VHH binders against q84jc2. Designs and how they scored, part 164

Target 1, 232 residues: q84jc2
Amino acid sequence: MSKMRNLVEEKFLEFYESWVIQLELYLHQLLIAHNNNTMSETELRHLISKLTTHHKAYYTAKWAAIREDVLAFFGSVWLNPLENACSWLTGWKPSMVFRMVDRLRKSRVVLVEAQVKKLEELRVKTKFDEQKIEREMERYQVAMADRKMVELARLGCHVGGESVMVVEAAVRGLSMGLEKMVKAADCVRLKTLKGILDILTPPQCVEFLAAAATFQVQLRRWGNRRHYVTHS
Short names: E, the ipSAE of ESMFold2; O, the ipSAE of OpenDDE; V2, 0.75 times the mean of E and O plus 0.25 times the DockQ between their complexes.

## First folded at step 9 (VHH)

Design pb25 (framework vhh_8fcz_2)
Fold by ESMFold2-Fast, scan of step 9:
Structure pb25 (fold): chain B 232 residues (1-232), chain A 125 residues (1-125)
Amino acid sequence: as target 1 above (232 residues)
Amino acid sequence: QVQLVESGGGLVQPGGSLRLSCAASGFTFSTYYMNWVRQPPGKGLEWVSGINSDSSYTTYADSVEGRFTIIRDNDKKMVYLQMTSLKTEDTAVYYCARSPDELQALFEEGYFDVEGQGTQVTVSS
């Protein structure tokens, strides 16, 4: 068909490019704050708030977009191939952020026993919620191979009023199912992020957010320069 | 016009079960994050459970996880709280509450703009 991207893809590409530029600016502020002990707790909390607001802005835009076209988020045109390869259900895998948290144990600001216990409880809950979504995705994929769905696909090859209506209803059902799974995954992401930030002190939050943003920015840069290779 | 009306409260014995209902009216129910909150005698409000607009995500306070289940029916504009293995400390007035923004609800569990009048749950032997 036409060389045009759909409107959802074009609008979100524009949004995402500006969102990533702002993330890089916030990363710079986080790195300065992490290396500089002159910032007050109030200043650190303000910076953390800017980052959480920035991430909420992303999900506000995403949920508006998936309501229009959830499939735009599977193999997204605003992500490079490396970013797409590292995606789990249209975004970062929630349990992976605990890798950034584990880095805090090697920093000068060590976790106390109460924090370790709460992070462990959060990790277990996050993995449980993640597994529930993975099982729903498996059921969704199995349903695609169901005899009924295969028969509906066959009927879709015959263009007529009744068959067109049946095929349109099936496609709408598929999109609604994916939208629900993506929203469930995003809810787990947001609750995991909030949980970590609630457990950590402001300096630890800054270090964690800096590590997460650094990984996101570097992954994008590596993928954009995919001919910049190390061999073997 | 915007209203939340709870029902289903009562007296139950420890270990018993009870199902609370919340009827919503005057707004587009299917777009809102919904909550159950409770106020035990002589204490402040405690968030109990939440459910997002399409039922794809539910969350619970540690004290009720595994015992309570939140359910919604968007066609009937209803939220339910199925309570099992009730304890004396579950005694409270239970309120249905609407969160004005679904994303903010995930970051602030006490973020409500509409609450019902409540339904009394008493767990006593």
Scores: ipSAE 0.675, ipTM 0.862, lowest interface PAE 1.3, mean pLDDT 86

Design pb26 (framework vhh_8fcz_2)
Fold by ESMFold2-Fast, scan of step 9:
Structure pb26 (fold): chain B 232 residues (1-232), chain A 125 residues (1-125)
Amino acid sequence: as target 1 above (232 residues)
Amino acid sequence: QVQLVESGGGLVQPGGSLRLSCAASGFTFDNYYMNWVRQPPGKGLEWVSGINSDSSYTTYADSVEGRFTIIRDNDKKMVYLQMTSLKTEDTAVYYCARSPDELQALFEEGYFDVEGQGTQVTVSS
């Protein structure tokens, strides 16, 4: 009974561990590129391409996994509690990356006025898309409560195969709804990332990607440190 | 065999509304990100709107945001573009287009492997 394995969780844990190790290697390359200022535009574009491909690999694996078990991504076993606490619909909150972009306005590779305007337009669009998803989540939670009440009423009155079938159908419906919302959130994440990279120059892209990867890696390390404190 | 067929174009007055339809055939429609693209007279192709495979995400060009709505019906294998508050600048041939990969569609607008023959929309008095 208790020995039943969640295969989706095990497979994605293995994938994610490998994916994070590769992200740390790319972060090292980004930091070297940012600090040296000696790489050609072609070399910088190649590095940026490696990171966009790496992120695409993550979403390819994630969408395959959520099709099988979307609930594995709510309170993920491959993430520590701090990483889970900072997630918005199973991942980073799209508008949060603009906080990293804001620091670029004070860097040596200064943003020009046209870029600042385009980034603000993208920020507004990103917030609007987030609000749409949040409204859908609210509707989903209301529908979930109504469905659960119906299930509880039926379960109280009838027992056996018919009751079990109704509950299983409801659970499938809940999972499908969550999958759609997670995919919507991931689409906003990817469009936000792409939009930022399109607006920024290659050196600015490197700085932005380095900041994002640094935050992701540090958040994991901060949460893991707390997890290793077993007494106080 | 893989085909996209647009319809619903016509002449409409500024401020009017029009609904374009796109009928898909010959492929597993439910697996693909779908787009509307337009070509104004004497200009290049402009991406207008996109919708992912399960309708959970839609996106629009700045010029049409708040005025156009993209809808899909997977059971009927249809994509629609509901246009409101039409402007003379919306005059164009409108094409339905399929993105070859759903994730790539989010990174590269204008990357299509299948397009229809188009439907003419003319906004004038």
Scores: ipSAE 0.612, ipTM 0.826, lowest interface PAE 1.5, mean pLDDT 86

Design pb27 (framework vhh_8fcz_2)
Fold by ESMFold2-Fast, scan of step 9:
Structure pb27 (fold): chain B 232 residues (1-232), chain A 125 residues (1-125)
Amino acid sequence: as target 1 above (232 residues)
Amino acid sequence: QVQLVESGGGLVQPGGSLRLSCAASGFTFENYYMNWVRQPPGKGLEWVSGINSDSSYTTYADSVEGRFTIIRDNDKKMVYLQMTSLKTEDTAVYYCARSPDELQALFEEGYFDVEGQGTQVTVSS
């Protein structure tokens, strides 16, 4: 179903482009809030809520899209080559956000002992969940090289309605396995993000979200510049 | 009519095991994040465990991690809680609970729109 896959890619490309534009607008608001001490706790919490809602909107759209064509998210057409090279199971690697949190410790913002302890506990838990998913991906890759899959691939070279049906069922099974792994990875991403936001104060949350959004936006700009200026 | 019905509770000795069951009806069960929550005597509700719609992600409260396992069967519309190495502090009424939004369930433990009638678990020698 190439036409159906093309539609999923086209629709998500349109969604993602507008989603990134809105992320840049939120980043601008986060940077103003970070550099200006006049915002109340209520105003900061409202801004943090807007970012959280924005990320939830991304995963709502992504999970709808992967249900239709999970393969669209491996080597995505809406991402430039640099963004694709930095992806781990179709998104950011959860443990990498702790590098951004470590930068907060070296800024003028001071983390209290209780926060440092909770962040370390969350880091350990995140890495454990990450490793579980990596082991599942290894099992999946081994299963792809299984003799049964090789036999099904050979069968797909023969003309006949029954062979087509058997191959189609196998491809559906492979896609379902990938969808489950992508959802597991996304759940770890969302739990890691929520855990960090629960540990940090509103001003610290704003600084963290600003750092994360800055990295995402700059990575896209760097990759787009390479694609734009390359003439060969 | 949306309904959750728990069963499998009872009296068990410390170190024992129990398997709780939750039968769901009246909604598209396979699309919902499901939880187990408990209320110990004289305490408020405590979230115990959660499982996403396709079983690809499970999570547990620190107090039960390594001892309890949450499982779902979407074809049977069932959620289970396999409890091992039970402690006296596990004594509670156990409730099956549905989260109204799968993504929100990852951001807010204890946010439910439907809870069952409960099943009593008593751990005592």
Scores: ipSAE 0.630, ipTM 0.846, lowest interface PAE 1.5, mean pLDDT 86

Design pb28 (framework vhh_8fcz_2)
Fold by ESMFold2-Fast, scan of step 9:
Structure pb28 (fold): chain B 232 residues (1-232), chain A 125 residues (1-125)
Amino acid sequence: as target 1 above (232 residues)
Amino acid sequence: QVQLVESGGGLVQPGGSLRLSCAASGFTFSNHYMNWVRQPPGKGLEWVSGINSDSSYTTYADSVEGRFTIIRDNDKKMVYLQMTSLKTEDTAVYYCARSPDELQALFEEGYFDVEGQGTQVTVSS
């Protein structure tokens, strides 16, 4: 039902707004930690753990929500148009984080050769996993446009009990396929994030997480400015 | 009450193939990330491969990447490990292992709460 789908969107909107507010608070802590050379390794690890727990909370909520309505995550109401435009399969594109690592390396992150090699190996693996998912999405899109799906769409234009049932079954099948692709993409995101954090030292992890959170927060603010130009 | 039962191990020549099976019972199999882990003679446990609840994501240890394939069948409550191009270094007792939480399994290798009794794989000429 439309009401049930709207409830999933409203619940996740409420969750996401709260989650972003907490991310901004963690970003503030990360920036303080980055500028504080008195923080112990244990204290830095604790802060990194808070950020990883925060991201795990996001994926816990997301996977529960997509089980109910994966389509809510394509053109999400809790994201502004710029955030939606920059989305790859309902979230950040995994390989884009290596751009952040490259910027940090050139500016302030002192990486040893062993770390550089491991990061490049992870980058290659991440791109390979992305390509695999993109091939699955291409197959999905081709399947949506095949003759059988076109016939089902035509049946859906003829309002009536039998045609409605056939269309509903087809939509359920499409939703299940999208759910699997979104979960695959999220798994690549999580493994890429963990891989980077495992390669970097605690101070480097703090700098990386600060850069990632800054980008996410600023992208939201940039997109929101587009709407404020007319109303403010 | 939760059980994992491995089978399919045996003696095989280098370059050969084996398929291991793991039968799960006593829990909702389709909710769990599943793993294969091995213990070579005189060494500790080594994680080999993992598969998420809906088979949309699989991962492998560098030592087996391209040679092993992990597969699951939720209807049959089975996990399989298809091993090809076997090496003497693959000689080990192979265990099927359950991760208690799927999302945490992505952040921590060796995150298991249940493992089976194991099946012996011996690769020798």
Scores: ipSAE 0.678, ipTM 0.865, lowest interface PAE 1.3, mean pLDDT 86

Design pb29 (framework vhh_8fcz_2)
Fold by ESMFold2-Fast, scan of step 9:
Structure pb29 (fold): chain B 232 residues (1-232), chain A 125 residues (1-125)
Amino acid sequence: as target 1 above (232 residues)
Amino acid sequence: QVQLVESGGGLVQPGGSLRLSCAASGFTFSNFYMNWVRQPPGKGLEWVSGINSDSSYTTYADSVEGRFTIIRDNDKKMVYLQMTSLKTEDTAVYYCARSPDELQALFEEGYFDVEGQGTQVTVSS
């Protein structure tokens, strides 16, 4: 069943809608810059800085929100079902961006050997960090089936002051564990994004950011169209 | 009043181990991203390792990956650097450093607002 939105969900929904509108405006600027061979390196770096700042604003708002209610980010009300289906620990899967870089390399982007080597090194490191988080998530899910958790779930059916307090403490503990995993995943995302931007030239950064933003915007549009066509 | 104090340095042979400690005071330690940085003789500062506020994410310079481990204890307001398989190239003054913004720490390895006094590590036969 559907759940009524709490204050954290309402506030983040308002933030996210504005954030996506601004992302679309930045995407428009990235596409213009990509097609304009006369744009200076200083102008390109300024545009890249705007996108980096925009993504940092997202994580600033997200980390404030997950501190209050991390569960709001699992099956988010501000994302359509397609966006939610494509999420890995409340966001994009870090290694996915290397597929975007590989696609750009096979199209029109000319990468020098030194860049290819550094991107491969970053890809391996990112994959290792992803696997570490996935193993931690598996351990978390297994711990949910522990006898103590099963006992606490049974106590939740019993009405009483002590059982209520014990269940509340357990739920708080579970939420804190999820918050740590989400923050770990976000740290990997941010380090991967920064690493790619450090390896690429400003024109290549613009092309990469345009591809990433295009994918994000199109995924949202495809999912929203399904919502429009699908009758409740 | 904000202070970081390192300890645990010394002379060690190649292949040896050392554990560095950093005691923090004068701020809410559990809110800050913490780093270890080092300065080899006659060289600039080199970032070594970082750990976020809740220990959910740790990162290392390529030169120390697999040999060093960064750990924090928020209750004791301590950050540690466990060093193994030490090399002569690890000889340096090691500093504990605080990042003023956890998000910015992920984008700038040298983004610190407080550094300690340092502890000398010498790897020599």
Scores: ipSAE 0.665, ipTM 0.858, lowest interface PAE 1.3, mean pLDDT 86

Design pb3 (framework vhh_8fcz_2; at its last look DockQ between E and O 0.84; V2 from the best seeds 0.00; counts 0 for: pae O 3.5 > 2)
Fold by ESMFold2, look of step 10:
Structure pb3 (fold): chain B 232 residues (1-232), chain A 125 residues (1-125)
Amino acid sequence: as target 1 above (232 residues)
Amino acid sequence: QVQLVESGGGLVQPGGSLRLSCAASGFTFSNYYMNWVRQPPGKGLEWVSGITSDSSYTNYADSVEGRFTIIRDNDKKMVYLQMTSLKTEDTAVYYCARSPDELQALFEEGYFDVEGQGTQVTVSS
C-alpha cells in the first residue's frame, strides 16, 4: 500500500532514481573498459574517479537528508522490499563487499601476495568497526528501553502537553542517535571502498567496480520484477 | 575569523603520555571534520588522526593506531589528542586542522583548509 511521503522522501526518491540511472551509465563504461586492452592507466584512473565521486555524491545527498529525517532511510520508499530487507543500518553491511572481492579472486583476477595480505587486514578492520557499531547500537537500544522508553510508555497512557513534550524529546533523541549510527556505518562503507581501491591496480579496480555496480543493478531489477497480478 | 589554538605540547620520555588540546573559534565547530596533523623535523606534514563532526567515526594513521585517541567536545569547541606509548618518531610540531568536507576527508587523509600555529612535542631519552 501507498503511504504519504514527506518532502525529504519525495526529494530523495527523485535523486535516487537519477543516481541509479547514472550508475547504470557508468556501469556501461566500466564494462567497455574491462573488455578494452587499449585504455591507458590515466584513462582507467579517471573512470575510477568518476565512480568514487558518484558514490560520494550519494552519501552527500544521504547525509543532508538524514539530518531532516533519518527514519526515512529505514524502509526507504526509493528501494524495493528486497533491497530494504538486505539493509544493515540503511545500506549494505560493509564487510559484505569482501564476498565480491573473494568472487573476483576465484575468476580471471589474479592478486599478488602483498595485495592478498592487505585485503585480509582491511577485512579484519572492517569487521572490527562493524562489531563496534553493533555493540554501540545494542547499548543504545538497551538504555532506551530501560530508561526513556519505560517513561514514554507510562506518559503515553496520559493526555497532556507535558506528555507530548516528553515524547517529542525522546523521538529527537532516537533520531540523533540513529543518525550517528548511520553515519558511522557509512564511514565504514566509504573507508572500506577507498581501502579496496587503494590496494587493487586500476584494471582490478575497474573489475571490482563493475561487479559491484552489476550486483546493485541486478538486485534492483530482480526485486522490481513485475508479475501480472490477479486480485482476489 | 577562523582560529585554531593548540596547547599541551612538551618534552616527554619514550613510553610516556601527553594530551594535546585545540580550542576552536570563528566557525560552526560542530559542522566540521577535525584533524590532528604533525610535522616531524625536516619532513613535511603527516596526517595523524581525524574525527567526524558528531564523533560518529574516528580515524588514525597506522603509525599511531592503538596509541593515540582523538576526542572532541562540541559544547566547548575543543579537540583533544590523547597520546600514549610515545616514541622518538612521534617528535613533531602537532597541528589541529579543519577539513572543509567530511566525505572528502575520508578519501583524502590530510585534506584540510585551516590549521593552527602548532604545539611542539619532543620525545627523547
Scores: ipSAE 0.570, ipTM 0.826, lowest interface PAE 1.9, mean pLDDT 84
Fold by ESMFold2-Fast, scan of step 9:
Structure pb3 (fold): chain B 232 residues (1-232), chain A 125 residues (1-125)
Amino acid sequence: as target 1 above (232 residues)
Amino acid sequence: QVQLVESGGGLVQPGGSLRLSCAASGFTFSNYYMNWVRQPPGKGLEWVSGITSDSSYTNYADSVEGRFTIIRDNDKKMVYLQMTSLKTEDTAVYYCARSPDELQALFEEGYFDVEGQGTQVTVSS
């Protein structure tokens, strides 16, 4: 169990470091596209496609990893403490991206009335889905304190208590519940991202993706500056 | 042989309820995102609802949100569509459909590689 846990953490750490380096390269391309206004619609759509493919690659790797060890994603070793403190169910909180969208209203590229209406509808839908998951997480946390779980914990702490297999079965059930909730949260993230990109024009998509990537990269840099000394 | 077989369609009055069933065979059902899709008379295909392989997430078209519920039973290899508060506009042939990739299904409505033969739902007085 612990051996598989170490392998999952090690593999995902290597994946994530490479994924972030590539995100920084895409951010550079997004900023060039945004500032120059030289690219054709076809070139902008190609760049947007690269970013969506990159995000899909992240969730492909994440879902494979959570099937093996979902707990690796709670307090992740590949994230610094600031990144971990800002996470909601192992990732970004879906409704937070609408704050990036609000920045577009101050941009040179103005949102038309139809886009504003669709974004508001998407915001309401996203908050509803988010609250549904929060209710499930609350139920999960309450279930951890129910009489049956408390009894199993007592028995597991005592010499000559219940069999190791009974405790292991309970822990397996807990992990399966977390896997399901993490995947639900990721589905809301993917749907929210897709919805925003469908509503926005290609130049607006580039601006939005640049803002999101900038925040992610800067959050990592701010957190890493707290720990600039390598432990030997 | 990969197969999807729908059942449960019929004639129902406005405001009524129906439960559609889809039986899957010939593949590992628990690995696939499943959909319900409908085709109203004289119109194209409309995506209705989808469900992840583990039931962690369900999604619905705006026109059916709050009225329809998609459910699956991986042990029985079944997916269901519970329809309530039916409207005349819900009249259509309903198809069960499999998506070849679950993550991609969340990005593309109508991302199917296998569809069933359909079951007719008629909502009229």
Scores: ipSAE 0.740, ipTM 0.891, lowest interface PAE 1.1, mean pLDDT 86
Fold by OpenDDE, look of step 10:
Structure pb3 (fold): chain B 232 residues (1-232), chain A 125 residues (1-125)
Amino acid sequence: as target 1 above (232 residues)
Amino acid sequence: QVQLVESGGGLVQPGGSLRLSCAASGFTFSNYYMNWVRQPPGKGLEWVSGITSDSSYTNYADSVEGRFTIIRDNDKKMVYLQMTSLKTEDTAVYYCARSPDELQALFEEGYFDVEGQGTQVTVSS
C-alpha cells in the first residue's frame, strides 16, 4: 500500500520511525517524572534537556533532507493522512501548543501572573509570526505562476532535452523557495517551544512536554488505526 | 582564521538611528546562523538579534523588537543591524557572533563566542 518513494523519502522514513520510538520512550520517562514528586530540579532539567535535544535532532535531520528534496515533506510518506492533514508547512502549527498550555492551566498547574503575561506575549508573537509566514507563502504561491512554471505546464505533454532543462530549472526554483518557507516555519516552531520552556518551571515543562508528546503519539496511533496503516 | 569585524557604531541622541556592519571571513559564512550581541556598561553579554543562514527567519530580543532589523548578505559575507528609535539603554559595545548551529542558536541564545573587537554604540542626549 506504499506509494513510490525516492531515496530522501526512504531515508527520512527510517529516521522518523526510529525517532518516534525514542520519543515514546521519553514520553514514558516524562510521565514517570510527572507522577513522581521526589525528582530533583536537576533531574527534571536533565530530562527536559534530553527532550529538547531529541527535537533538535529531528530538525537537524529534516533540514538536511529538505536541502536534498523539500518536496518530499509536502507528501510526507512517513506520516499517515491524519498527521498530514494536521500539518502546517510540513509540521505542527506553532500556535497549537498554546492549547496545551491552556490545558495545563485548567488542570493542577498553577501559573503565576508573570508567567501568564509572558505566555500571552509569546502567543501574540507566535501568531504574528505565523501570519507573516502565511503571507509570504501566499506571495510565493502566486509567484509560482511565473514564466518557468507556465512553460512547465505547457511542456507537460512534451519531452526533449531543452524541455527537460526548463522543467528542472523551474522545479529547482520552486524547491528553493519552499525550503526557505519550511525553514522559516520551523524556526517559529523552535522559538515558540523554547519560549514556553523558558517561561515554565521544570515541573511545568515536564508536564507540558508530556502532553505534547502524548498528543503527537496518539495522533499517529489514531491515524494509523483509521487508515489501517502500521508504522513503527 | 575566523574574523569578524564590526563597524558603524557612534554617538547618537535618543530616537536616532544607526546601522552596524559586520564583515566576516575565515569560515563558510553561508552555513552559519549570525547574531548580534551587546555588552552594556557594567553588564554581561546579552543577545540582540539573529538571522538564519538563508535569511529565512530573523529573531530579536524583546527589548529591541520592532526597532532593530538584522540583514545579511551571503555574497558579501556581511551582516547588518539597522537600529532605529534608539534608547539610552541601547548603549553598549555591539558584537557580531556566529552560532555553530542554527538550531542551537534558536534554543540557546545566551552563549556566544565574541571574536571581534566590537563597535561602541552610545545613546545620549
Scores: ipSAE 0.026, ipTM 0.461, lowest interface PAE 3.5, mean pLDDT 87
ESMFold2 (binder alone), look of step 10: mean pLDDT 85; pTM 0.871

